# Designs tried in a protein design chat: VHH binders against NACHT, LRR and PYD domains-containing protein 10 (NLRP10). Part 36

Target 1, 318 residues: NACHT, LRR and PYD domains-containing protein 10 (NLRP10), of Homo sapiens (Human) (q86w26r167to484)
Amino acid sequence: SLVVLQGSAGTGKTTLARKMVLDWATGTLYPGRFDYVFYVSCKEVVLLLESKLEQLLFWCCGDNQAPVTEILRQPERLLFILDGFDELQRPFEEKLKKRGLSPKESLLHLLIRRHTLPTCSLLITTRPLALRNLEPLLKQARHVHILGFSEEERARYFSSYFTDEKQADRAFDIVQKNDILYKACQVPGICWVVCSWLQGQMERGKVVLETPRNSTDIFMAYVSTFLPPDDDGGCSELSRHRVLRSLCSLAAEGIQHQRFLFEEAELRKHNLDGPRLAAFLSSNDYQLGLAIKKFYSFRHISFQDFFHAMSYLVKEDQ
Key: E = the ipSAE of ESMFold2; O = the ipSAE of OpenDDE; V2 = 0.75 times the mean of E and O plus 0.25 times the DockQ between their complexes.

## First folded at step 21 (VHH; framework vhh_vobarilizumab_d1)

Design w1 (from t5 with R99Y; at its last look DockQ between E and O 0.61; V2 from the best seeds 0.75)
Fold by OpenDDE, look of step 21:
Structure w1 (fold): chain B 318 residues (1-318), chain A 121 residues (1-121)
Amino acid sequence: as target 1 above (318 residues)
Amino acid sequence: EVQLVESGGGLVQPGGSLRLSCAASGFTFSNYAMAWYRQAPGKGRELVAGITSEGSTSYADSVKGRFTISRDNAKNTLYLQMNSLRPEDTAVYYCAAQYEGFYTWNFPRYWGQGTLVTVSS
């Protein structure tokens, strides 16, 4: 079977996919149907040493001694969850020189096209815009649209995010009184951004006087709150602008080259300090053969999109 | 070096409660799904409870409603609150970690050494 989960950025596709793997493991989901369920983050496929199915399975198992031969004997009892197909290919990069599919991308394409393991089950998550690229690869697929938070779920999220009940109530009150913010919080990822922003303002003793009027304003408010000053002791405002410009440059370069993971050296090239940018960047250590290497990514793809968009504005001011 | 260290096991009477802890080090804890396994004498290892990096939880039917899994990312610690314990819950309990980039729970990435829980009158 083939199922496509589609939803806008931040709607919870990844959350659902990871939950499914866990529910399967506990025996609550698909009891007796699958012997193995593999979760594959599409943005991280580039880290594979070899563009082979066996290598993918070894990585998923975290063990090079995994019984891959045995696993592959019954492909009909395998489920692959490919999370973030849009992070492999973006439809609108028409202008990017048709760089041929990387061997690693080809591996997943062969799987999706059912050339590799034609009897296995596939669950693919993607953003709506990327469906144009995915559809030609699909023969028959069930499509499921992932919806954001209900009103009840929004309220619950606020209550769970804030440890202090009074803060939670205050934050939620602010959001309920603003139709734009309230609607935006239907998207779990944006809801997190809003909650984080409000918490940051409260911690700094700042009264929220101006409310965002659109999604861009929401991200700007967040960035303004958490953007660190530069260590070089210069004018704090100039330093903040420099960091912003650098983040925009990083994001733009990533989008241009379809890169979502960044090495420490790349951050340095942009004069960014990864650990100081925890509000915007996440990090993880990956085992690449015998070596462990740290990579950075934007906390959410929406941040990368935002900074990419901002890169056009920042360039104009120069 | 990656380490998972379980604690909190011991002897308890039926109907009693225990809280297990697993202290993690040597990896980015917040990026990992975590789980508790148990192995009873003469039986295979089984998944008891799991929690995603985002905090979603799942339980085996045998412990649902009695056990609660939770995590503190700031402390790099995983917890299992066990209530209404039964003799059949007697086992060595293991903490396990799996990275949520590429992962399956058939083969967890990291294992603890385990802590013994004995439920007996």
Scores: ipSAE 0.811, ipTM 0.950, lowest interface PAE 0.5, mean pLDDT 89
Fold by ESMFold2, look of step 21:
Structure w1 (fold): chain B 318 residues (1-318), chain A 121 residues (1-121)
Amino acid sequence: as target 1 above (318 residues)
Amino acid sequence: EVQLVESGGGLVQPGGSLRLSCAASGFTFSNYAMAWYRQAPGKGRELVAGITSEGSTSYADSVKGRFTISRDNAKNTLYLQMNSLRPEDTAVYYCAAQYEGFYTWNFPRYWGQGTLVTVSS
């Protein structure tokens, strides 16, 4: 029982995967079939120091709560959701992680090839471009394509995104008046960007006079709303253009090297102030051995893809 | 450092309503999934409602249509609107937060101390 969920960036793979874990936990999905359902971000797997099954379970359960023996007693009652196989990145420098394993012995590869826990269930999400790397590891898998939000699901999303019912109604009304924008919200990642943009506009007291008319406009509306200047008090538009070019450069370098997590040093190399860019970058502190290290990633993979694509436009200006 | 502080519990008659709040601090609220659990006397703790960082919600069958979970990322606050309350809803309600990189809902990463809801005629 191995399922591969495929879909382009932003089509809702991560949203669906996380919804499934939650639906299982409430008893809505697969009641009685699994004792444990684990969500695993492939983007973050590189941070596992030893890449052992026990360490993965400790991370999923919290180190002091992982009853490993109990969990592994009945492997057929386990589901692992491996989200974002296409975001599996190259290891950081050897000093940053103590990795002696070849790719053939990596934990995820052993799970996928059914060498570790061969009776457990797996759900793997990926973009189709990564199938050439994934298919050699598979024996027999069912493939499913992600369709996005129905009209009902879009309405529910807006209602749940905004805590104020009047804000939700106002935001949804703006979206429904633009058929192109409404259809774009079929893609959950775009729907999140649109809701965030509208919330940002309402928080700033701005009136939405013109709505975006394509995906590029949608992302640009978000960027224009949240992009800060590099320094306060200077020429804000020139400084904002520099910050934009730096975000594009970071995204392009990341894609070129299959890197989706970035150290603060990498942000400094691109002259980026991570804390001021919370609308585009998220961060978490990770314990790596005795050290605590802060890593950044684009808030959604669609931003890294967007800024990477945009980098070709700004590259011609050199 | 991390704190989840529930409020809004109390005594209410059957059919009444309550709104629970959970104020969060010490972590990036918008990056975490949030949930409400409850524990009735003599029972185990059960997940009642959850909401992902992206806003997807899910509810236990026993509360569907009566309870609504929501979050306000600007105020770092989680809510549970409880309508049409029944005596079997009597429990200590706990706020929980979950890191969405590696997880299972069997073991949420952070817990609040709980707020008591009593539904009695």
Scores: ipSAE 0.775, ipTM 0.940, lowest interface PAE 0.5, mean pLDDT 81
ESMFold2 (binder alone), look of step 21: mean pLDDT 86; pTM 0.871

Design w2 (from t5 with R109Y; at its last look DockQ between E and O 0.01; V2 from the best seeds 0.00; counts 0 for: pae O 15.5 > 2, placed apart)
Fold by OpenDDE, look of step 21:
Structure w2 (fold): chain B 318 residues (1-318), chain A 121 residues (1-121)
Amino acid sequence: as target 1 above (318 residues)
Amino acid sequence: EVQLVESGGGLVQPGGSLRLSCAASGFTFSNYAMAWYRQAPGKGRELVAGITSEGSTSYADSVKGRFTISRDNAKNTLYLQMNSLRPEDTAVYYCAAQREGFYTWNFPYYWGQGTLVTVSS
């Protein structure tokens, strides 16, 4: 079977995908149907050492001694969850600037096209716009749309996000009184942004006087709240602006080259301090053979998209 | 205010045809990808057909060869021609709009209220 989960950025596709794996592992989901469920983060595929199916399986298992031969004997009992098809990355090597599919991308494409393991089950998550790229690869697929939070789920999220009940109530009250914020919070990702922003304001003793009028304002409010000053100790607006420009540049470069993981050296190139940008960037350690390497990514693809969009505005000011 | 209003639903016999329409207002229609979704009783909402702003179309396997999605930008209207209808096509059909190019939470998707299609002998 082939299922495509569609949803805009931040609707919870990744969360659902991961939950599926957990539910399967606990016997709640698909009991007896699958012997193995392989979660594949598409943005991480570029980190594979080899563009081989066996290597992908080793990667998913976290074990180079996984019984791959045995696993492949019953492909009909395998489920691959390809999370974030739209986040497939091009190789980091400068030389492969060619518009062609990387070998690693090709590996997944072969799976999706059912050339590799034609009897396995596939679940693919993607954003709607990326469907134009995915559709040609699909022979038979069921499409499911992820809608985000219900009203009840929004309320629940606020209650769970804020440890202090009074703060939760206050934050939620602010959001409910603003149609734009309330509607935006239908998207779990943006709901997190809003909650974080409000929490940041409360912690700083700032009264939320001006409420965002659009989604861009929401992100700007967040950025304004959490953007660190420049290392030069100057709390000047200019310093913050520099960091913002650098983040925009990083995001734009990533989007341009279809990259979503960044090495520390790349951050340095943009004069960014990763650890100080925890509000915007996340880091993970990846085992690459015998080496462990740290990579940075935007906390959510929506941040990268936002900063990419902002890059056009910042350039105009230059 | 953004509005999507579906029409054309109704009762039809197996093998029959229907044409759904979705009238869009309140946004620049030509900049949006459009889609038809359907939700059968007890089932989740599923994509039936999509069309990009440029006119590229996609279909669920279950409706390929039977359904045709089209758009008229001049009329701000989305269409779904449904031929050779089957009982399993019975569902509420929804029109959806999403801005192309920037698929972030910055550009919300819009939904219609839906139109019921019942295929029964």
Scores: ipSAE 0.000, ipTM 0.227, lowest interface PAE 15.5, mean pLDDT 87
Fold by ESMFold2, look of step 21:
Order: structure tokens, then sequence, then C-alpha cells
Structure w2 (fold): chain B 318 residues (1-318), chain A 121 residues (1-121)
């Protein structure tokens, strides 16, 4: 069977998908139903050298000698979770064309259209706006919507986010006093940004006197809190503006080319020091053939979207 | 060099408690999902508890309500609090790590060396 899990950015699709794989592994979910459950990040698919089922299985198993014949003996006992269809990168299509393959011949499209492993189970997560690109590939799909946090779930999230009970109580009190901020926290990704911002303020000993008034203000508060000071001892406002412009430039270039993973050289091209910007950029090591290579991404797709939208304001200053 | 080093095992009476630790080094700890596996004498290795990089947890039925998995990303340490221990919990406990992106829990990316827990009168 095929299930499409959809929801706006930050509504917890990836968190649910990863928890489902773990719940399967502990025997809590689908006991006895599957021999293997594979988690596949669509953002990272561009890193597959051959874009073949065998390579995908090797990557998931962490071994070039994965037991492919054993895995494929009973395809009806396989589940593939394809997370973030909306994050599938355009350079992946260009890599396919270099090998004489069209997008319709790609592994992901063949899986989704049930041409490869037609008896396996699929779970695909995506943002609703990308669903129109996905729907033409589907047959008999079941759709599930993720709605975000209830009022009780928001309270629970704050209590679990902060290890210090007094910090949690103070943070939640600040949020509850602002109807706009409290409403925004129904989106789990925004809730994380808000909690991170408040934790950063408390760690820096700052008192929150004015709360954000809309989603743009929420992201700007986070940015203002976590932009590092300039090491040169120069003007911090000019340094912060330069870094902000660089993040916007990276995000805009990424969106324009449908790219979500960036090499160190690309960060340097935009005058960004990845290690100093951990609040905005995360890095992971990926095995590409015999080499291990570091790639950066925005900590969440919402940051890339936010900085892209902000880039129009930065260009106005030019 | 990646290292996962378990500690905190030992001999405990039934109904007792024990806290296992796993010190991690050689990788970006916060990017990895973590888990505890155990292997009883003469049996296969089984997953008992896991925690995702964002903190979501899952437990095998045999340990639900008695064991609590947690992580401290600042100290690169994974914990397993084991309460109300039973003789069937006797096993070597292994720390395991699974990076995000492409994976299956059939094949965790990294393993520790294990720490022995014995629950006996």
Amino acid sequence: as target 1 above (318 residues)
Amino acid sequence: EVQLVESGGGLVQPGGSLRLSCAASGFTFSNYAMAWYRQAPGKGRELVAGITSEGSTSYADSVKGRFTISRDNAKNTLYLQMNSLRPEDTAVYYCAAQREGFYTWNFPYYWGQGTLVTVSS
C-alpha cells in the first residue's frame, strides 16, 4: 500500500516518520509485518552515485555488501519511508540525465509509480504545495494530514524542551501572554524556533520585554539572538548585516536551483563560516565513494524559505 | 575514530535500579539517533530503547514503564535509567548510533563494546 503524509513546513512530518521507523524497530508499530523498514531523506537523494536500488540499500544498511538478495526475496515485507518529497533536489535530475536517464526512469519515480518493487509498502511525506508534482505519479494512495499541536501538546512541548522546570514555566508564561505567538506555536517547527530563542535569551541573561508580533518577527528574534559577534572588534551592526545578506544569498541561490545541501566551498563563495553559524546551518558527513565529504544545510527548511523571502528586502538596500 | 563506550553495568538484585551511560566521540552526536540494544546469554541482540536526534523515544514492550532513555547533547552522552529490574533483564547492553538520512534499524551505523548487567538474587 501507499500512504501520503502531508502538512505545512514544520508540522512534524519528519519527526513522525523517524519515530515510526524507531517504533517499528522496537516492535511497537507493525509487529511481524515487515522484515525491513528503510528511511530515505529526499533532500539527500542527490548524493546517490548511481541512483540505483542496490546503492540505496547499501546506503541504508551502511555496507557495500548489504544482503540485497535476502532483502528483495520478499518485497511485500518491505516498507520505504520517503521523507520530504518537496525537498527533492533538481541537481539529482541533472545527474540522471548524464547517465541517459529521464526523471521518469529515476529510482524514486519508479518506486512511487509501482514499477520497481510493486508489492512493497510506501510512506511519502511532503508539503501540500508539492503534492501537485507528486499526484501524477500516484495510484490508489491514501492521504493523511498532519494538523500541528493542540493546546495541551504545546504545554507538553515546553515542559519537555526545557530541562529546568523554572525555565519551562517562564518561557511558557511569556508565550501564553501573546496571543499571536501562542497561535504560531501550533506549528511545531515554529514552536521549536520560539523555544530556542527563549532559551538563548535566558542563557545570555537577557530579559524578554517585548515579544514578536508575527512570524517574521519570530524568525528575526531568533536571528538577532544567535548571529555571532564579529571577531575583528569592528562594528557589530555592519558585521551582522553582512552575515544576514550572505545567508539570504545562499538561501536564494539554493531555492533558485532547488538545492538544499551545500559544500564548504559554496559557503565560502557566500562568505559564510559554517562552524560559526551552527544556529542556522548544520553539517553532516556523507560517504561519497571512498571519500567522506561534509555538506551543510539550513537547520530546517523553514529557515531556507525565510531567508529566501528576506532576500527581497536585502536587494532593496542595493 | 568513532567510539561508543558504555559504563554503569553491574550486579543488582531484582527490583533494583541501575543507570547506564554511553560516552560518544568521533562524530556529531546531536545528528544521530541513539539506541540501547541487549543480548542475553544464548539469545540474539534486541533493541530495547531508542531516541531520535530530536528527542522522540520508543521502547520495547518488555521494558516500557521501567526503563527511560535520555540524551545530553552537550556532553555527547546517552543514558538508560533501568528501574524495577528483573532477572530477564540480565544481558550485555550495547549502545548504538544511527545517523539520519538513509537508514534501517536492522543495521545501526555504530556499536559500542557493551556493558554487562546481571540481575540476580
Scores: ipSAE 0.701, ipTM 0.913, lowest interface PAE 0.7, mean pLDDT 81
ESMFold2 (binder alone), look of step 21: mean pLDDT 85; pTM 0.856

Design w3 (from t5 with T28R; at its last look DockQ between E and O 0.76; V2 from the best seeds 0.81)
Fold by OpenDDE, look of step 21:
Structure w3 (fold): chain B 318 residues (1-318), chain A 121 residues (1-121)
Amino acid sequence: as target 1 above (318 residues)
Amino acid sequence: EVQLVESGGGLVQPGGSLRLSCAASGFRFSNYAMAWYRQAPGKGRELVAGITSEGSTSYADSVKGRFTISRDNAKNTLYLQMNSLRPEDTAVYYCAAQREGFYTWNFPRYWGQGTLVTVSS
């Protein structure tokens, strides 16, 4: 079987995918149907040393001692969850040359096209814009739309985010009184941004005077709250602007080259300090053979989209 | 070095309660999904409770309503509150960690040494 989960950025596709794997493991989901369920982050596929199915399975199993031969004896009892089809990356080394699919991308494409393991089950998550690229690969697929938070779920999220009940109530009150904010919070990722912004303002003793009028304003409010000053002793405002421009440049370069993971060296190239940008960037350690390498990514793809969009505005000011 | 250290196991009467803890070190705890496995004598290892890095939880039917899994990222600690314990809950309980990139719960990346829980009158 083939199922496609589609939803805009931040609607909770990844959350649902990870929940599904866990529910399977506890025996709640698909009891007796699958022997193995593999979760594959599409943005991380570029890190595979080899573009082979066996290597993918070894990575999913955490070592090279995985019983791959045994696993592949019954492909009909395998489920692959491919999370983030839209986040498939081009190889880091392959400069501007070939519009062609990387060998690694080819592996997943072969799975999706049912050339590899035609009897296995697939669940693929993606954003709507990327469906155009996915649809030609699909023969028969069930489509499921992820809509985000209900009203009850929004309220629950605020209560869970804030440890202090009074703060939670205050934050939720602000959001409920603003139709734009309230609607925006239907998207879990945006809801997190809003909660974080409000918490930041409360901690700083700032009164929320101006309410965002659109999603861009929401992100700008967040960025304004958490953008760090430059330590180089210069004008704090100039330093903030520099960091913003650098983030925009990083995001734009990533989008241009279909890259979502960044090495520390790349951050340095953009004059960014990863650890100081925890509000915007996340870091993970990846096992690459015998070596561990740290990579950075935007905390959410929506941040990368936002900074990419802002890159056009910042360039005009130069 | 990655370490998972379980604690809180022991002997308890039927209907009693225990709280297990798993102290994690050597990796970025907040980026990992965590789970509790148990292995009863003569039986295979089974996942009884899990929690994603985002806080979503799942329970085996055998422990639903009785067990609660939680995590404290600031303390790098995983918990399992076990209430209304039954003799069939007797097992070695293991803490497991899984990075949420390439993974399967068939083979968690990291394991603790386990803590024994005995439920007996």
Scores: ipSAE 0.882, ipTM 0.974, lowest interface PAE 0.4, mean pLDDT 90
Fold by ESMFold2, look of step 21:
Structure w3 (fold): chain B 318 residues (1-318), chain A 121 residues (1-121)
Amino acid sequence: as target 1 above (318 residues)
Amino acid sequence: EVQLVESGGGLVQPGGSLRLSCAASGFRFSNYAMAWYRQAPGKGRELVAGITSEGSTSYADSVKGRFTISRDNAKNTLYLQMNSLRPEDTAVYYCAAQREGFYTWNFPRYWGQGTLVTVSS
């Protein structure tokens, strides 16, 4: 069967998808139904050099000697979770074109159209904006919408986020006293930003006297908390403005080209030092053929969207 | 270069408690899901508890309510609090790590060397 999970950015689609893989592995979800459950990040699919089913299986198993023949003997006992269809990158389509392949001949499209492994189960997560590209590929799909955290789920999130119960209680108390902040935490991605901001304030010994009043203020509070100081010894607003401008330009270039993974060289073009900016950029090493390459992405797609939107405000000031 | 080092195993009486630790190095700990597996004498390795990079947990039925998995990303350390231990919990316990981009829990990316837990009276 084929299920599409839809929801706005940050509504917990990825968290749910990864939780499902783990629950299957412990035997609490779909016991006896599947022999293998594979998680596939659509954002990272551009890194598949050959775009073949066996390469995908090798990547999921972490070993070029994965038991591909055994895995494929009973396709009906396989579940593929394709997470973030909206994050499938334009360079992936251009890579296929350079190899003489159309997007419709890509592995992901063949899986979704049920031309490859038609008896396997699929779970696809996406933001609604990508439905125009996804829906023509679907034939018989069940659609599920994710609305965000319930009040109970928000309380549990705060308890699990903070290692110290007293910190969790303090953070949740601050949030509950601000209706706008509490409502914003219905969106798990924003809830993460709020928890990170509050944790950062507590670790720096700061008292939260003025709480954010909207989504933009929430992201700015995070930025203000985690933006590193200037290394030049003359810490100034100009140096912090330069880093902010650079993050905005990276985000804008990425959105313009539908790119979500960046090489270190691209960061240098934007005057960004990836290791210093871990609060905004995450990194992973990938073995691509004979080379190991480090790629960066914004810690969450909402940050890329935020910095992109902010770039218009910075440009207008110039 | 990647290392997962378990500690905290030992001999304990039935009904007792132990806390296992797994110190991780050589990778960005906060980007990885983590799990505890165990291998009892004469049996295969089984997943008993896992925690995603975002903090979601899951437990095998055999340990649910007695074991608690947790992580400290600042210290790059994974924990397993084991309460109400039974003789059938006797096993070598392994720490495992998994990158969450392309994966299946059938094949965790990294393993520790294991720590022995013996529950006997």
Scores: ipSAE 0.760, ipTM 0.932, lowest interface PAE 0.5, mean pLDDT 81
ESMFold2 (binder alone), look of step 21: mean pLDDT 86; pTM 0.874

Design w4 (from t5 with E54Q; at its last look DockQ between E and O 0.69; V2 from the best seeds 0.76)
Fold by OpenDDE, look of step 21:
Structure w4 (fold): chain B 318 residues (1-318), chain A 121 residues (1-121)
Amino acid sequence: as target 1 above (318 residues)
Amino acid sequence: EVQLVESGGGLVQPGGSLRLSCAASGFTFSNYAMAWYRQAPGKGRELVAGITSQGSTSYADSVKGRFTISRDNAKNTLYLQMNSLRPEDTAVYYCAAQREGFYTWNFPRYWGQGTLVTVSS
């Protein structure tokens, strides 16, 4: 079977995908149907050393001693969850400017086209814009739309986010009184941004006087709250502006080259300090052969999109 | 070095409660899904409860409504609150960690040494 989960950025596709794997593991989802369920983050596929199915399985299993031969004996009892089809990356090696699919992309494409393991089950998550690229690869697929928070779920999220009940109530009240904010909070990722922004303002003793009028304003409010000053002792405003420009540059370069993971060296190239940018960037350690390497990514793809968009505005001011 | 250290196991009467802890070190705890497994004498290892890096939880039917899995990322600690314990809950309980990029729960990345829970009258 082939199922496509589609939804806009931040609607909770990844959350659902990971939950499904866990529910399977506890025996509550698909009891007796699958012997193995493999979760594959598409943005991380570029980190594979080899573009082979066996290597993908070894990677999922965490070692090269996984019984891959045995696993592949019954492909009909395998489920692959490909999370974030739209986040497939081009190889880091600048030299392969080849207009064609990277070998790693090809591996997943062969799987999606049912050339590799035609009897296995696939669940693919993607954003709507990427469906144009996915649809030609699909023969028969069930499509499921992932919806964001209900009204009840929004309220619950606020209550769960804030540890202090009074703060939760206050934050939720602010959001309910603003139709734009309330609607925006239907998207779980944006809801997190809003909650984080409000919490930051409350912690700083700032009264929320101006409310965002659109999604851009929401992100700007967040960025304004958490953007760190530069360590170079200069004018705090100039330093903040520099960091913003650098984040925009990083985001733009990533989008241009379809890259969503960044090495520390890349951050340095943009004069960014990863650990100081925890509000905007997340980091993970990856085992690459015998080496462990740290990579950075924007906390959410929506941040990368936002900074990419802002890159056009910041350039105009120079 | 990656370490998972379980604690909190012991002898308890039927109907009693225990709280297990798993202290994690050597990796970015907040980026990992975590789980509790148990292995009873003469039986295979089974997943009891799991929690994603994002906080979503799942339970085996045998423990649903009685056990609660939780995590404290600031303390790099995983918990399992066990209530209404039964003799059939007697097992060695293991803490496990799994990365959330490429993974399967068939083969968790990291394991603890386990803590024994004995439920007996």
Scores: ipSAE 0.818, ipTM 0.954, lowest interface PAE 0.5, mean pLDDT 89
Fold by ESMFold2, look of step 21:
Structure w4 (fold): chain B 318 residues (1-318), chain A 121 residues (1-121)
Amino acid sequence: as target 1 above (318 residues)
Amino acid sequence: EVQLVESGGGLVQPGGSLRLSCAASGFTFSNYAMAWYRQAPGKGRELVAGITSQGSTSYADSVKGRFTISRDNAKNTLYLQMNSLRPEDTAVYYCAAQREGFYTWNFPRYWGQGTLVTVSS
């Protein structure tokens, strides 16, 4: 079977997909149905050196003597979760064209079109905007829409986010007293930003005086809390403004070229120190043959979208 | 070099409580999903609790309501609070870590060496 899980950015598609893999592993979801469940980040597919099924399986298994023959013996007992079809990067498609390969011959397209492993189960997550590119590949698919957190789910999220029960109670109290914040937290991505901001304020011993009143204010509160000081002169407003402009330019360039993963050289081009900006950028090391390469991305796709939108305002103010 | 070091195991009476810790180093802890597995004598390893990089949790039915998994990303530490312990919880408990880009829980990327929990009168 094939299921398309769709929803706007930040509605919890990735969080749900990763929780589903974990729930399967603990035996609470689909007991006895699958022998293997594989999670595949579409954002990271560009890093595969070859588009062979065996390579994908080795990456998922960590190359720990993966039993490829055993895994493929019963394809009907396999589930592949292809997360973030809307984040499939343009350089990946350009790489295929350079090799003379049709998009229909890429591994992901062969899986989605049911030419490779036609009896396996697929779950594909995407934003609705990308359905135009996905639907021509589909035959028979069920569509599921994600709507966000209920009030009970928001309360549980705050309780699980903070390791300190008193911090969780204080943070939730602040949010509940602001109707705009409380409603915004129905979107899990924004709920994460709000919790991160409040945790940062509490760790730094700061008192929350004014609460944000819209999405822009929420992201700016996060930025103001976590933008690091200059390494030569501490926290200066000029240094923070410079770093903010650099993040905006990186996000704008990424959106222009449909790129979500960046090499360290690209960060240097934008005068960004990736390790120092961990609140905004995450990194992972990838084994590419014998080489290990480090790639960066915004911690959440909402940050890339936010900084891109903000880049218009920064240009006008210069 | 990746290192996962469990601690907090020991002997405890039925109905008692124990808190396991797993100190992690050599990777960006906040980017990884974490889990506790256990292996009782004569049985295979089973995943008892997991937590994603964003804090979503899952529990095996055998421990649901009694065990609580949590993480402290600032200290690179994973915890398992075990309450209402039973003799069948006796096992070596292992910390495991998994990168969430391409993965399956059939093969966690990193393992600790384990800590023994014994539940007996």
Scores: ipSAE 0.754, ipTM 0.933, lowest interface PAE 0.5, mean pLDDT 81
ESMFold2 (binder alone), look of step 21: mean pLDDT 86; pTM 0.878

